# VH-VL binders against Lysosomal thioesterase PPT2 (PPT2): the designs that were tried, part 3

Target 1, 268 residues: Lysosomal thioesterase PPT2 (PPT2), of Homo sapiens (Human) (q9umr5)
Amino acid sequence: SYKPVIVVHGLFDSSYSFRHLLEYINETHPGTVVTVLDLFDGRESLRPLWEQVQGFREAVVPIMAKAPQGVHLICYSQGGLVCRALLSVMDDHNVDSFISLSSPQMGQYGDTDYLKWLFPTSMRSNLYRICYSPWGQEFSICNYWHDPHHDDLYLNASSFLALINGERDHPNATVWRKNFLRVGHLVLIGGPDDGVITPWQSSFFGFYDANETVLEMEEQLVYLRDSFGLKTLLARGAIVRCPMAGISHTAWHSNRTLYETCIEPWLS
Below, E stands for the ipSAE of ESMFold2; O stands for the ipSAE of OpenDDE; V2 stands for 0.75 times the mean of E and O plus 0.25 times the DockQ between their complexes.

## First folded at step 7 (VH-VL; framework fv_nofazinlimab)

Design b10 (from b8 with heavy chain T57E; at its last look DockQ between E and O 0.89; V2 from the best seeds 0.00; counts 0 for: pae E 5.9 > 2)
Fold by ESMFold2, look of step 7:
Structure b10 (fold): chain C 268 residues (1-268), chain A 121 residues (1-121), chain B 112 residues (1-112)
Amino acid sequence: as target 1 above (268 residues)
Amino acid sequence: QVQLVQSGAEVKKPGSSVKVSCKASGGTFSSYAISWVRQAPGQGLEYLGYIIPDFGEANYNEKFKGRVTITADKSTSTAYMELSSLRSEDTAVYYCARDEGYDSGWYFDYWGQGTMVTVSS
Amino acid sequence: DVVMTQSPLSLPVTLGQPASISCRSSQSLVYSDGNTYLYWFQQRPGQSPRRLIYKVSNRDSGVPDRFSGSGSGTDFTLKISRVEAEDVGVYYCMQGTHRPYTFGQGTKLEIK
């Protein structure tokens, strides 16, 4: 039989969005127990990410306890950051495959149509004024906002991303790295036509330098210092990169070719 | 110059609700937080919560969560605070105040004139 | 909630003399970004509060230079170097580091 699969949704999202993904799993891996977590949906997805991490942790504990041989995570968009934090804070997780489906793993710096709905009057160059304040950090989008032109403000003000990336000193860094490294595989999925994740390479731990030139994962300081275990995972052969062109942000979980190519092989 | 103008005084019965408005003029509305603070007669200041109009979401002092609702209308540059299930101890002057972002000192740089809410039968 | 304790609660002062108001918090007000979100407000009789000092020691625009703030961690002070008649009112400290934001009890400054 197949390991249980846990699905975690993104910003302004709900469990219904994954109905096609459930169909694909049932067809290729019959009998797989799939749980799509129905927490922090819609506007509740703006709650602080640490609050979301705690709520999702409570939901996954009993599922993991019933599956001693392991589980898989499929985590979409903002949900991929929740899942990465779960892997760091849970000393008792038994995740085999962590499948990150178009998630802003190194942050977001984009004036996209999706984010224009949220910020119709603000430009990306000005959002640091909101996000890098104490009251801005009470909202999830600001927890992973990463302005490459104000990196010192990011490092000082981020209550979430700078911590789980090991970019700012904190007392749990060693334990979080140890916990994260217990994952079996890290599967990174995304592509240039996403239209929301900016830069789209954030889904592969790439990000802008100060000139808005994209540096790949292996050029990032967090990789080079192995701050939370990326270099170690790559050296083990545990990182899978699965880019796919031609898929918009809302279509990642409803594209059969993407599922068969990038997801299906990792659902042992 | 930023100005915050609040709605007029209200007299309410116990168990009812009140909705106080706060209209901003000057400056920008959507990019800063609007907070609500109250002051019972002869007493000190008590924080209720805030909203960032760009996000459309509010954060509340837990003491009032479930009774207070804070909203904003970006098209009219107006924030609202609604308090339900009113009790006599809710009699107070209710203030709105602006919380500015980075480089402007943050909290409560401008205050409204206050709205007296009296809860009595 | 973080408790903010002011002393004295009543402060009669002779015109032209200095005044000092203490504010102590039950927890450190230093935030993870290195800032200390400690504020002072003045409320004149019948008026809305007015911000005087932001982030411990920074005077707001239009606040006379006879007002100054100092302190660190949990212990803070507002000073008025020479009290004038217009300074009558209630002074509040406030912390913005921890949710919910909380105010001190107020210090009523009066002219003797």
Scores: ipSAE 0.100, ipTM 0.629, lowest interface PAE 5.9, mean pLDDT 88
Fold by OpenDDE, look of step 7:
Structure b10 (fold): chain C 268 residues (1-268), chain A 121 residues (1-121), chain B 112 residues (1-112)
Amino acid sequence: as target 1 above (268 residues)
Amino acid sequence: QVQLVQSGAEVKKPGSSVKVSCKASGGTFSSYAISWVRQAPGQGLEYLGYIIPDFGEANYNEKFKGRVTITADKSTSTAYMELSSLRSEDTAVYYCARDEGYDSGWYFDYWGQGTMVTVSS
Amino acid sequence: DVVMTQSPLSLPVTLGQPASISCRSSQSLVYSDGNTYLYWFQQRPGQSPRRLIYKVSNRDSGVPDRFSGSGSGTDFTLKISRVEAEDVGVYYCMQGTHRPYTFGQGTKLEIK
């Protein structure tokens, strides 16, 4: 039998958006128990990410307990960060495949149409004023805002991303790394035509330097220092990178070709 | 100079609702948070919650969660605080205040003039 | 919630003399970013509160230099080097490190 699949949605999202993904899984892997977690939907997805991590943890623990052979996680957009944190704080998770579906794993510094839609009067160059305040960090989007021009503020004020990345020292860094390394495979999915994740390479742990030049995963300090286990995972062949062009952000979970190429192989 | 101008005094019956407005001028509304604080007669200050207008979402003091709703209209640079199920203990002057970003120390650098809300049968 | 305790609650002062207000928090106010979000507000009779000091020791623009803030961790002090008539009012400390934000009881400064 197929391992259960747990799906975690993204910002301003809900379980409804994954109806096509459910169809694909049911068709290609009949009998798979798929649970799309309907927590923190819509505007509630703006809640602090640590709060979301706790909520989702409560939901996944019973599912994992009923699946001693393991489960698969499909985590979309913001959900990918929630899942990574979840796997970092859980010392007893049994996740086989962690599928990060177009997630800003190294953070967001977008100035896209999507950002303008969310924040019509804000520019990315000024969002640090909000996001790196204590009151701004009460909102999920600020928890992974990564301004390459305000690195000190990011490192000191980020209450989520900087911590799960091990970019700021904290007492749980070693344990979180150990927990995260329990994952069987880390499947990273994203692409250049996403239009929301900025830079799109963030889905592959790439990101801007101070000159907004995109550096790859292997050039990142978090990799070089193996702060949360990326270098170790890569060395053991546990990281899968699946880039795909021609897919917009809202289509990653509803594209058959993408599913067959990047998701399906890791659900068996 | 930044100014916060609040709506006028209100007299309400117990069980009713009140909605107080706070119009901001002289600054960039989207770059701030607007906080609400109240002060009962002869008493201290009590924090209610705040909104980031550009995000369109609020964060509340759990003590008031469920009764307080904070909203904002970016087009008019106006924040609102609605308090429902009013009680006599809700009689107070309600203040809005601006929470500014990195340059101004983060919290309550400008205050509205206050709105007196009286709850009486 | 973090409890902010001010002392004294009543502060009669002679004009030209110094004044000192203590504020103690039930928890450390040092935030994860290394800052201490302790603030002082002045509320003159019939007026809205006015921020005097932000993050322990920084004076707001227009605040006379006779006002000063100090302290660390859980103990903080507002000092007025020489009290003037316009200083009459209630002074509040406030912490912004822990949610929800909380204020001290207030210290009423009066002229003897």
Scores: ipSAE 0.867, ipTM 0.925, lowest interface PAE 0.7, mean pLDDT 95
ESMFold2 (binder alone), look of step 7: mean pLDDT 89; pTM 0.904

Design b11 (from b8 with heavy chain S31D, light chain S32D; at its last look DockQ between E and O 0.70; V2 from the best seeds 0.00; counts 0 for: pae E 5.5 > 2)
Fold by ESMFold2, look of step 7:
Structure b11 (fold): chain C 268 residues (1-268), chain A 121 residues (1-121), chain B 112 residues (1-112)
Amino acid sequence: as target 1 above (268 residues)
Amino acid sequence: QVQLVQSGAEVKKPGSSVKVSCKASGGTFSDYAISWVRQAPGQGLEYLGYIIPDFGTANYNEKFKGRVTITADKSTSTAYMELSSLRSEDTAVYYCARDEGYDSGWYFDYWGQGTMVTVSS
Amino acid sequence: DVVMTQSPLSLPVTLGQPASISCRSSQSLVYDDGNTYLYWFQQRPGQSPRRLIYKVSNRDSGVPDRFSGSGSGTDFTLKISRVEAEDVGVYYCMQGTHRPYTFGQGTKLEIK
């Protein structure tokens, strides 16, 4: 039989968004138990990411306990950051495949139309003033806002992304790395036509330097220093990169070809 | 020069609602949060919550959640606090205050003049 | 909620003499970024509060240098080196590290 699948949604999202993904799984892997976690829906997705991680942790514990052979995670957009933190904080997770669907894994530096309702008068170059404050960090978007022009503020103010990336010293860094490295495979999915994740290469652990030139995963300091295990995972053959053009941000979980190419092979 | 100018005093009956305005001038409205604090006659200060106008999202002191609504209108640079189901214990001066970043030390660097709200039958 | 406890609550002082106000929190006020979000406010009779000190010891612009803040962790102090007549009012400490943000009870400074 197939391992259970746990699905974690993104910003301003809900469990309903995954109805097509559920159909695809039922067709190709009949009998698979799929749980789409119905937590922090809609506006609740703006709650601090550590609060969301705690809530999702409580929800996944009984599922993982009933599946000693392991589970798979499919985590979309902001949900991919929640899932990566789960893999770090859970001493006892049994995740085989962590499937990251267009997640801003190295952060976000974009004010595209999808996010414009949230920042209607602010330019992305000025959002660091809001996000890199204690009150700004109480909102999930600011937990992974990554302004390449204010890296010193990011490193000092980020209460989430800088910590789970091992970019700032903290007492749990070694344990979190050890826990994260117990994952079987890390499947990275995204593409140039996403339209929201900025730069789109953030879904593959790429990101801007100070000149807004995209550095790929292997050029990032967190990779080179192996801060949370990316270099170790790549050397182990555990990182799968599955880019696909022509998919907008809201369509990753409803594209059949994407599912068959990038997701289906990892649902054993 | 940053200024916060609040609406005038109000006398309300128990069970009704009050909406206090706070007009900001000087600086950019999108660059800060607006907080609300109240002070009952002869008493200390009590925090109600804040809004980040760019997010349009407010956070509330749990004590007041369900009765307080904080909003902002970016086109007029005005924040609002509405308190519903008024009780005599809600008689207080209501202040708005600004929260701004690194150069102002974050919290409550400028205060409005206050709005007296009296709840009387 | 973090409880902020001020002492004394009433502080009569002779003009020209020093004054000291203590503020203690029920939890550490050191935030994840290493800052301590402890603030002091002055409220003169009939006026809005005015911020004096931010982040423990930083004096706001226009605040006389006779005011100073100190402390760490859970214990904090506001000192006035020489009290002047204009210093009459109520002084509040406030913590901004934990939600909800909370104030001390206030210390009423009076000239005796």
Scores: ipSAE 0.128, ipTM 0.635, lowest interface PAE 5.5, mean pLDDT 88
Fold by OpenDDE, look of step 7:
Structure b11 (fold): chain C 268 residues (1-268), chain A 121 residues (1-121), chain B 112 residues (1-112)
Amino acid sequence: as target 1 above (268 residues)
Amino acid sequence: QVQLVQSGAEVKKPGSSVKVSCKASGGTFSDYAISWVRQAPGQGLEYLGYIIPDFGTANYNEKFKGRVTITADKSTSTAYMELSSLRSEDTAVYYCARDEGYDSGWYFDYWGQGTMVTVSS
Amino acid sequence: DVVMTQSPLSLPVTLGQPASISCRSSQSLVYDDGNTYLYWFQQRPGQSPRRLIYKVSNRDSGVPDRFSGSGSGTDFTLKISRVEAEDVGVYYCMQGTHRPYTFGQGTKLEIK
């Protein structure tokens, strides 16, 4: 039998967004128990990510307990960060495949139509004024806002991303790394035509330097220092990169070709 | 200069709701948060919650969660605080205040003039 | 919730004399970013609160230099070097490090 699949949605999403993904899984892997977690839907997805991590943890623990053979995680957009944090804080998770579906794993510094939609009167260059305040960090979007021009503020004020990345020292860094390394495979999915994740390479742990030049995962300090286990995972062949062009952000979970190429192989 | 102008005094019955407005001027409404604080007669200050207008959702003091709703209208640069299921203990002056970002120390740098809400049978 | 405790609650002062208000928090107010989000507010009779000091020791624009804030961790002080008639009112400390944000009881400064 197939291992259970747990799906975690993104910002402003709900379980309804994954109806096509469910169809694909049912067709290709009949009998798979798929659970789309209907927590923090819609505007509730703006709640602090640590709060979301706790909520989702409570939901996945009983599912994992019923599946001693292991489970697969499919985590979309913001959900990918939630899942990474979840796997960092859980010392007893049994996740085989962690599928990060177009997630801003190294953060967001977008200046796209999507950003304008979210913040019609804000510029990305000024968002640090809100996001790196204590009151701004009470919102999920700010928890992974990564301004390359205000690195000190990011490192000091980011209450989520900087911590799970091990970019800021904290007493749980070693344990979180150990926990995260329990994952069987880390499947990174994203692409240049996403239009929301900025830069799109963030889905592959790439990101801007101070000059907004995109550096790859292997050039990032978090990799070089192996702060949360990326270098170790890569060395053991546990990281899978699946880039795909021609897919917009809202279509990653509803594209058959993408599913067959990047998701299905890891649902065994 | 930044100004916060609040709506006028309200007299309400127990069990009813009140909605207080706070219009901001002299700055960019989307660059900061609007907080709400109340003060019962002869008492201290109590924090209710805040909203970041561009985010469209509020963060609340759990003590008031469920009864307090904070909203914002960016088109009019106005924040609102609605308190439902009013009790006599809710009688207070309600203040809005601005929470500014990196440049101004983060919290409550400007205050509205206050709105007296009286709850009486 | 973090409890903010002010002392004294009543402060009668002679004009021209110094005044000192203490504020203690039940927890450290040092935030993860290294800042200490302790604030002082002045509320004159019949007026809205006015921020005097932000982050322990920084004076707001227009605040006379006779006001000063100090402290660290859980112990903070507001000092007025020479009290003037316009200083009459209630002074509050506030912490913005821990949610929910909380205020001290207030210290009522009066002229003898």
Scores: ipSAE 0.802, ipTM 0.901, lowest interface PAE 0.7, mean pLDDT 94
ESMFold2 (binder alone), look of step 7: mean pLDDT 88; pTM 0.900

## First folded at step 8 (VH-VL; from b10 with heavy chain D54I; framework fv_nofazinlimab)

Design b12 (at its last look DockQ between E and O 0.82; V2 from the best seeds 0.00; counts 0 for: pae E 4.5 > 2)
Fold by ESMFold2, look of step 8:
Structure b12 (fold): chain C 268 residues (1-268), chain A 121 residues (1-121), chain B 112 residues (1-112)
Amino acid sequence: as target 1 above (268 residues)
Amino acid sequence: QVQLVQSGAEVKKPGSSVKVSCKASGGTFSSYAISWVRQAPGQGLEYLGYIIPIFGEANYNEKFKGRVTITADKSTSTAYMELSSLRSEDTAVYYCARDEGYDSGWYFDYWGQGTMVTVSS
Amino acid sequence: DVVMTQSPLSLPVTLGQPASISCRSSQSLVYSDGNTYLYWFQQRPGQSPRRLIYKVSNRDSGVPDRFSGSGSGTDFTLKISRVEAEDVGVYYCMQGTHRPYTFGQGTKLEIK
């Protein structure tokens, strides 16, 4: 009797991308109810992240209600940010394992091969001009764009990431922290060969300082201040870090060794 | 130095569609918001929507109920606005507008010359 | 939709005298980042609109010092300290805080 698993996809993505993950779960945990949420597919994944959070919230409520002993979340790429916000805004969530699969948890600052379809020339040093405006914040990429050279603009303009990280004061910060802390385990997955998440350590709550030197999770102000509960979770032994080299961004949900090592142990 | 040049005036029948072009020069096309605003004869300004070409996604004023489509062609630095199911009250001058980015205070720094669209039965 | 209400709608002014245009919004224009996205545009006869003032009080480059903007929350004002012949046209306020972006009705400034 395995807990249900809810899967949330990433940017420019759809539910079909998870067919191999579904097969692995069926093989190792037969009878597990797995739901891959089919919302905000393709270009709809550019909708504001708060709009996506609201839509996914409405979809997960009945699933959680039917499983009072708990559910697991597997949330890929941009989907990991949606899921972290869900854990903050839902007073009554019953998530045991939150599995964050190569998600830009501290933000994104990269002109990568993946983003070159969007940016025909290198634009990362200039994207703050678009992203840190009201009309730029209408796009999901800008909701987690984090320019380490314009941190003051990020802190003031971010309508999503700076709020869920507790980097900017807001009325719900204490309640969101309390809700997030009800999670059983936070499983962080990512690796140096991802090629899209920049820095790749964002998947582990690491990020650049102003010199583009990566500071790890324990060096981040949001951790040190425990602004949304990372220090508390680590002290409980509730944070699992599972880095794996050799996996590109589009392959995380189709690599069996990754599944067996980093995901399978947490699908009780 | 930023210049927005729009396509010429058009006369259309009710129920048809019109597609207005806006060619940009003197800046980085893909990173600007390109907005569309109209002005009926003797009346004020009305916002239609915008696109950020680098994301390839537009946002619309809901008033137009899916009648407006805004697109961009990065290779020609040209934005397009198409308005379908035309009616006589759509007769207006249609403007494109953009900004140069952070340094210019946002919203509508530069305007095209306008395109008169007349819907006549 | 946020309604932007301008007053007066017609403003005949003697050359060299001051002019004042009011703009009121139906909702606060303060965005979550603390900025107030309130703008003023001038449309001279036969021309495209031109931005004068951005974010309440910041004058664009090339806009004469006689133009100033002020206000907060829902209540905003454009002032012209000494009206000149070139100031003839229609003036619009606009809000960029809430979707859809909306304009005031316009204030036609004329020399009497």
Scores: ipSAE 0.291, ipTM 0.693, lowest interface PAE 4.5, mean pLDDT 88
Fold by OpenDDE, look of step 8:
Formats: structure tokens, C-alpha cells, sequence
Structure b12 (fold): chain C 268 residues (1-268), chain A 121 residues (1-121), chain B 112 residues (1-112)
């Protein structure tokens, strides 16, 4: 039988967004038990990410317990960060494939149409004034806001991304790295036509330097220092990068070609 | 010049609701938060909660959670504080204040003029 | 909740003399970012509060240099080097490190 699949949604999403994905999985892997976690939907997805991690942890623990052979995670957008943190704090998870579906794994620094729904004016250059305050960090968006022009503020004020990345020292860094490395495969999915994740390379742990030049994963300090295990995972062939053009952010979970190429191979 | 202008005084019956407005001008409404603080007659200051208008979500003092609702209208640069199930103990001057980021010290750098809310039978 | 304790609660002062207000928190106000979010506010009679000091020792624009803030961890002080008539009012310390944010009881400064 196929391993159970757990799906974690993104910002402002619900389980309904994954109806096509469920169809694809059912067709190609009949009998697969797929659970789309219905937590922190809609506006509740603005809750602090650590709060979300705790909530999702409570939901996945019983699923994992019933699947001693292991489970697969499909985590979309903001959900990809939630899942990475989840795997970092769980010393007993049994995740085979962690599929990060267009997730801002290295953070967000964009002012796209998707964000303009929240921001009536250009806020990219000024959002640090909100996000790196204590009161701003109570919102999920700020938990992974990564301003390359205010690196000091990011490193000191980010209560989530900087910690799970091991960019700021903390007493759990070693343990979190160990836990995360329990994953069988890390499947990174994203693409240049996403239109939301900025830069889109963030889905592959690429990101801006101080001049807003995009650097690859291998050029990042978190990789070079192996702060949470990326270098180790790559070395043992556990990282899969699956870029795809022509897919908008809201279509990653609903594209058949994408599913067959980037998701399906890792569900068996 | 930054200004916060609040709505006028209110007289309410116990059990009713009151909604106070706070209009911001002279700055970028989308770049800060609005906090609410109240002060009973002859008493100190008590924090109620805040909203980040661009996110459209608020964070509350748990003491008031369930009775206080903070909202904002970005198009008019106006924040609102609604308090329900009013009781005599809610009689106070209610203030809005601006929370500006980074160089401005993060908290309460500008205050509204206050709105007196009287709850009496 | 973090309890902020001010002393004294009443402060009669002669014009031209210095004044000092103490504020103690029930736990450390050092935040994870290394900052200490301790603030001082002045409220003159019939007026809204006015921020004087942010993050322990930084004066707001327009605040006379005769006002100064100091302290660390759990103990903080507001000092007025030479009290003037316009300084009459209630002074509050406030912490913004821990939620919910909390104020001291207030210190009423009066002229003798």
C-alpha cells in the first residue's frame, strides 16, 4: 500500500484548494490516504508560524503514529515553512518525502500582485518597519520576511525564519538540524512564473544579497555552514530540485503536468 | 505633522456597545500599527490591543478578548475600537496611539485626544 | 502579566530641584532582539499621554534634555534635572517587551 500523504496549505488557503491534487493522487496512487489538514484557514493563517507549527504538530502526530512505514508531506507556499519547522522540532517524525511546493523557504521580499491585496501601496522597502517589531512578529507574513537591506534587523528580530535557518544562534540549533535530517527526501518545487514568491528562487533556498542579486542555495551561508542540514542533505542525494516555468502561484497544486513531473515520483 | 483624531464622547447603557474611531493623518497609514489604551477616571492606563491596518488583523489583551473588536479602514486611514457588553467599569477615556517602526521606537509615539465613554443606567 | 511598579506614587517637588521616579518590572524587559522596550510617558492635567522616553534612554523629539531615562533588566529610572512648572502631571512607565503591554501605576508630580 502507498504511504499516507499529509497536505499543509498556504496563506489564506483551505482544503478546497487541493481538490485537484487529491484527484491526481487518487488516480495515480489509488488507495492512498490523503489528509488535508484543515487548520489555520483563511485569515487564521496570519497567526504566528510557531503557533501554527504547534497546531499542525498535534494533527500530524496521530497520523504518523498510525503509519509506521512513514508518511509523505506536501506543503504549499507558507505551509512549506510550517512543515520545515515541524520537521525541525519533531525528534520522532517519520517523513519519507517532504515536498515543498512553491514555498518561500529562504524568505520573502516581494511586492507582488498577491501581496498588493494586503498592501495598497508599495511596501517592500518599508515593511521592515512593521515586520521586525515585536508586535509585527505576531503575524505569519512577518515571520519569514527577509529584507536583504536590513540584515541586522532580520537576524535579530526574526522570531521564526532566522531560527529555523540557524542564522541566529539558539540552544536548539543542533537538535533541530538532527531532526530535520531524518527526512528521506527534500523535494523543492517552484518556478520563475510564480508571481508571488519573491525571489522565486527562494523556493530553492536562493535569495537576494545586499545588492538584490539572487544567489543560489550553494552560495548561501546557511548552506556553507550547514546550519540546518542543507549541505548534508545535498551530499547524500536527498535534495531534489524541480523547477517549472509557466505556472502561477495559485496553480502549483492544480497542474497535472507539474504533479506528474515533480510530485508523483515521490509518492511511492 | 502626524495627527490622530478620535470620535466624540459617548454615553451608553449597560449591556450596549460602543464604537470609537481614530483617524490618522500626516503619515503613511500602512506603515504602522494602531494601539488602544483606556484610562478610568482618576486611574492609570490599561492596554486593550492593536491592529496592523495593512494586514487587517488585530491582537488583543486577553482580558478583553471577546468584548473588544479592533478594525481598520485603509481607504480612510481610520481605526476603530468596539467594546460590547458594556458595564460601569468600562467608563473611561479611550485613547488610540500610533506604533511606528524602527527609528521611532516602535510604540505609542503619537496619541489621539481621547474619547470619553460613560456607561451608566 | 508583567507588573510595573512605580515609586513614589506622589512626588512633591520644589521648582528648580531635581526629581527621580523609579520603575521596576516583575521580570526582565530584555527582548530576544537585545532591545529593552521600556518607555516613559507624561500626562499633563486634562491632556493625552505624551511619550518622553523610548527604549529606556532615548528622548523623543522636542523633549527637553533635563529629562533622562536609565536602567536595565528590571530597574529603570526617569530623572528630571530641574523641575519646571510645566512638568506637573502624571508620569507612567510602560513595558512593550511582554504581552500584554502594561503600565506602571503612575507618579503624580506636583509643585510644593
Amino acid sequence: as target 1 above (268 residues)
Amino acid sequence: QVQLVQSGAEVKKPGSSVKVSCKASGGTFSSYAISWVRQAPGQGLEYLGYIIPIFGEANYNEKFKGRVTITADKSTSTAYMELSSLRSEDTAVYYCARDEGYDSGWYFDYWGQGTMVTVSS
Amino acid sequence: DVVMTQSPLSLPVTLGQPASISCRSSQSLVYSDGNTYLYWFQQRPGQSPRRLIYKVSNRDSGVPDRFSGSGSGTDFTLKISRVEAEDVGVYYCMQGTHRPYTFGQGTKLEIK
Scores: ipSAE 0.852, ipTM 0.919, lowest interface PAE 0.7, mean pLDDT 95
ESMFold2 (binder alone), look of step 8: mean pLDDT 89; pTM 0.908

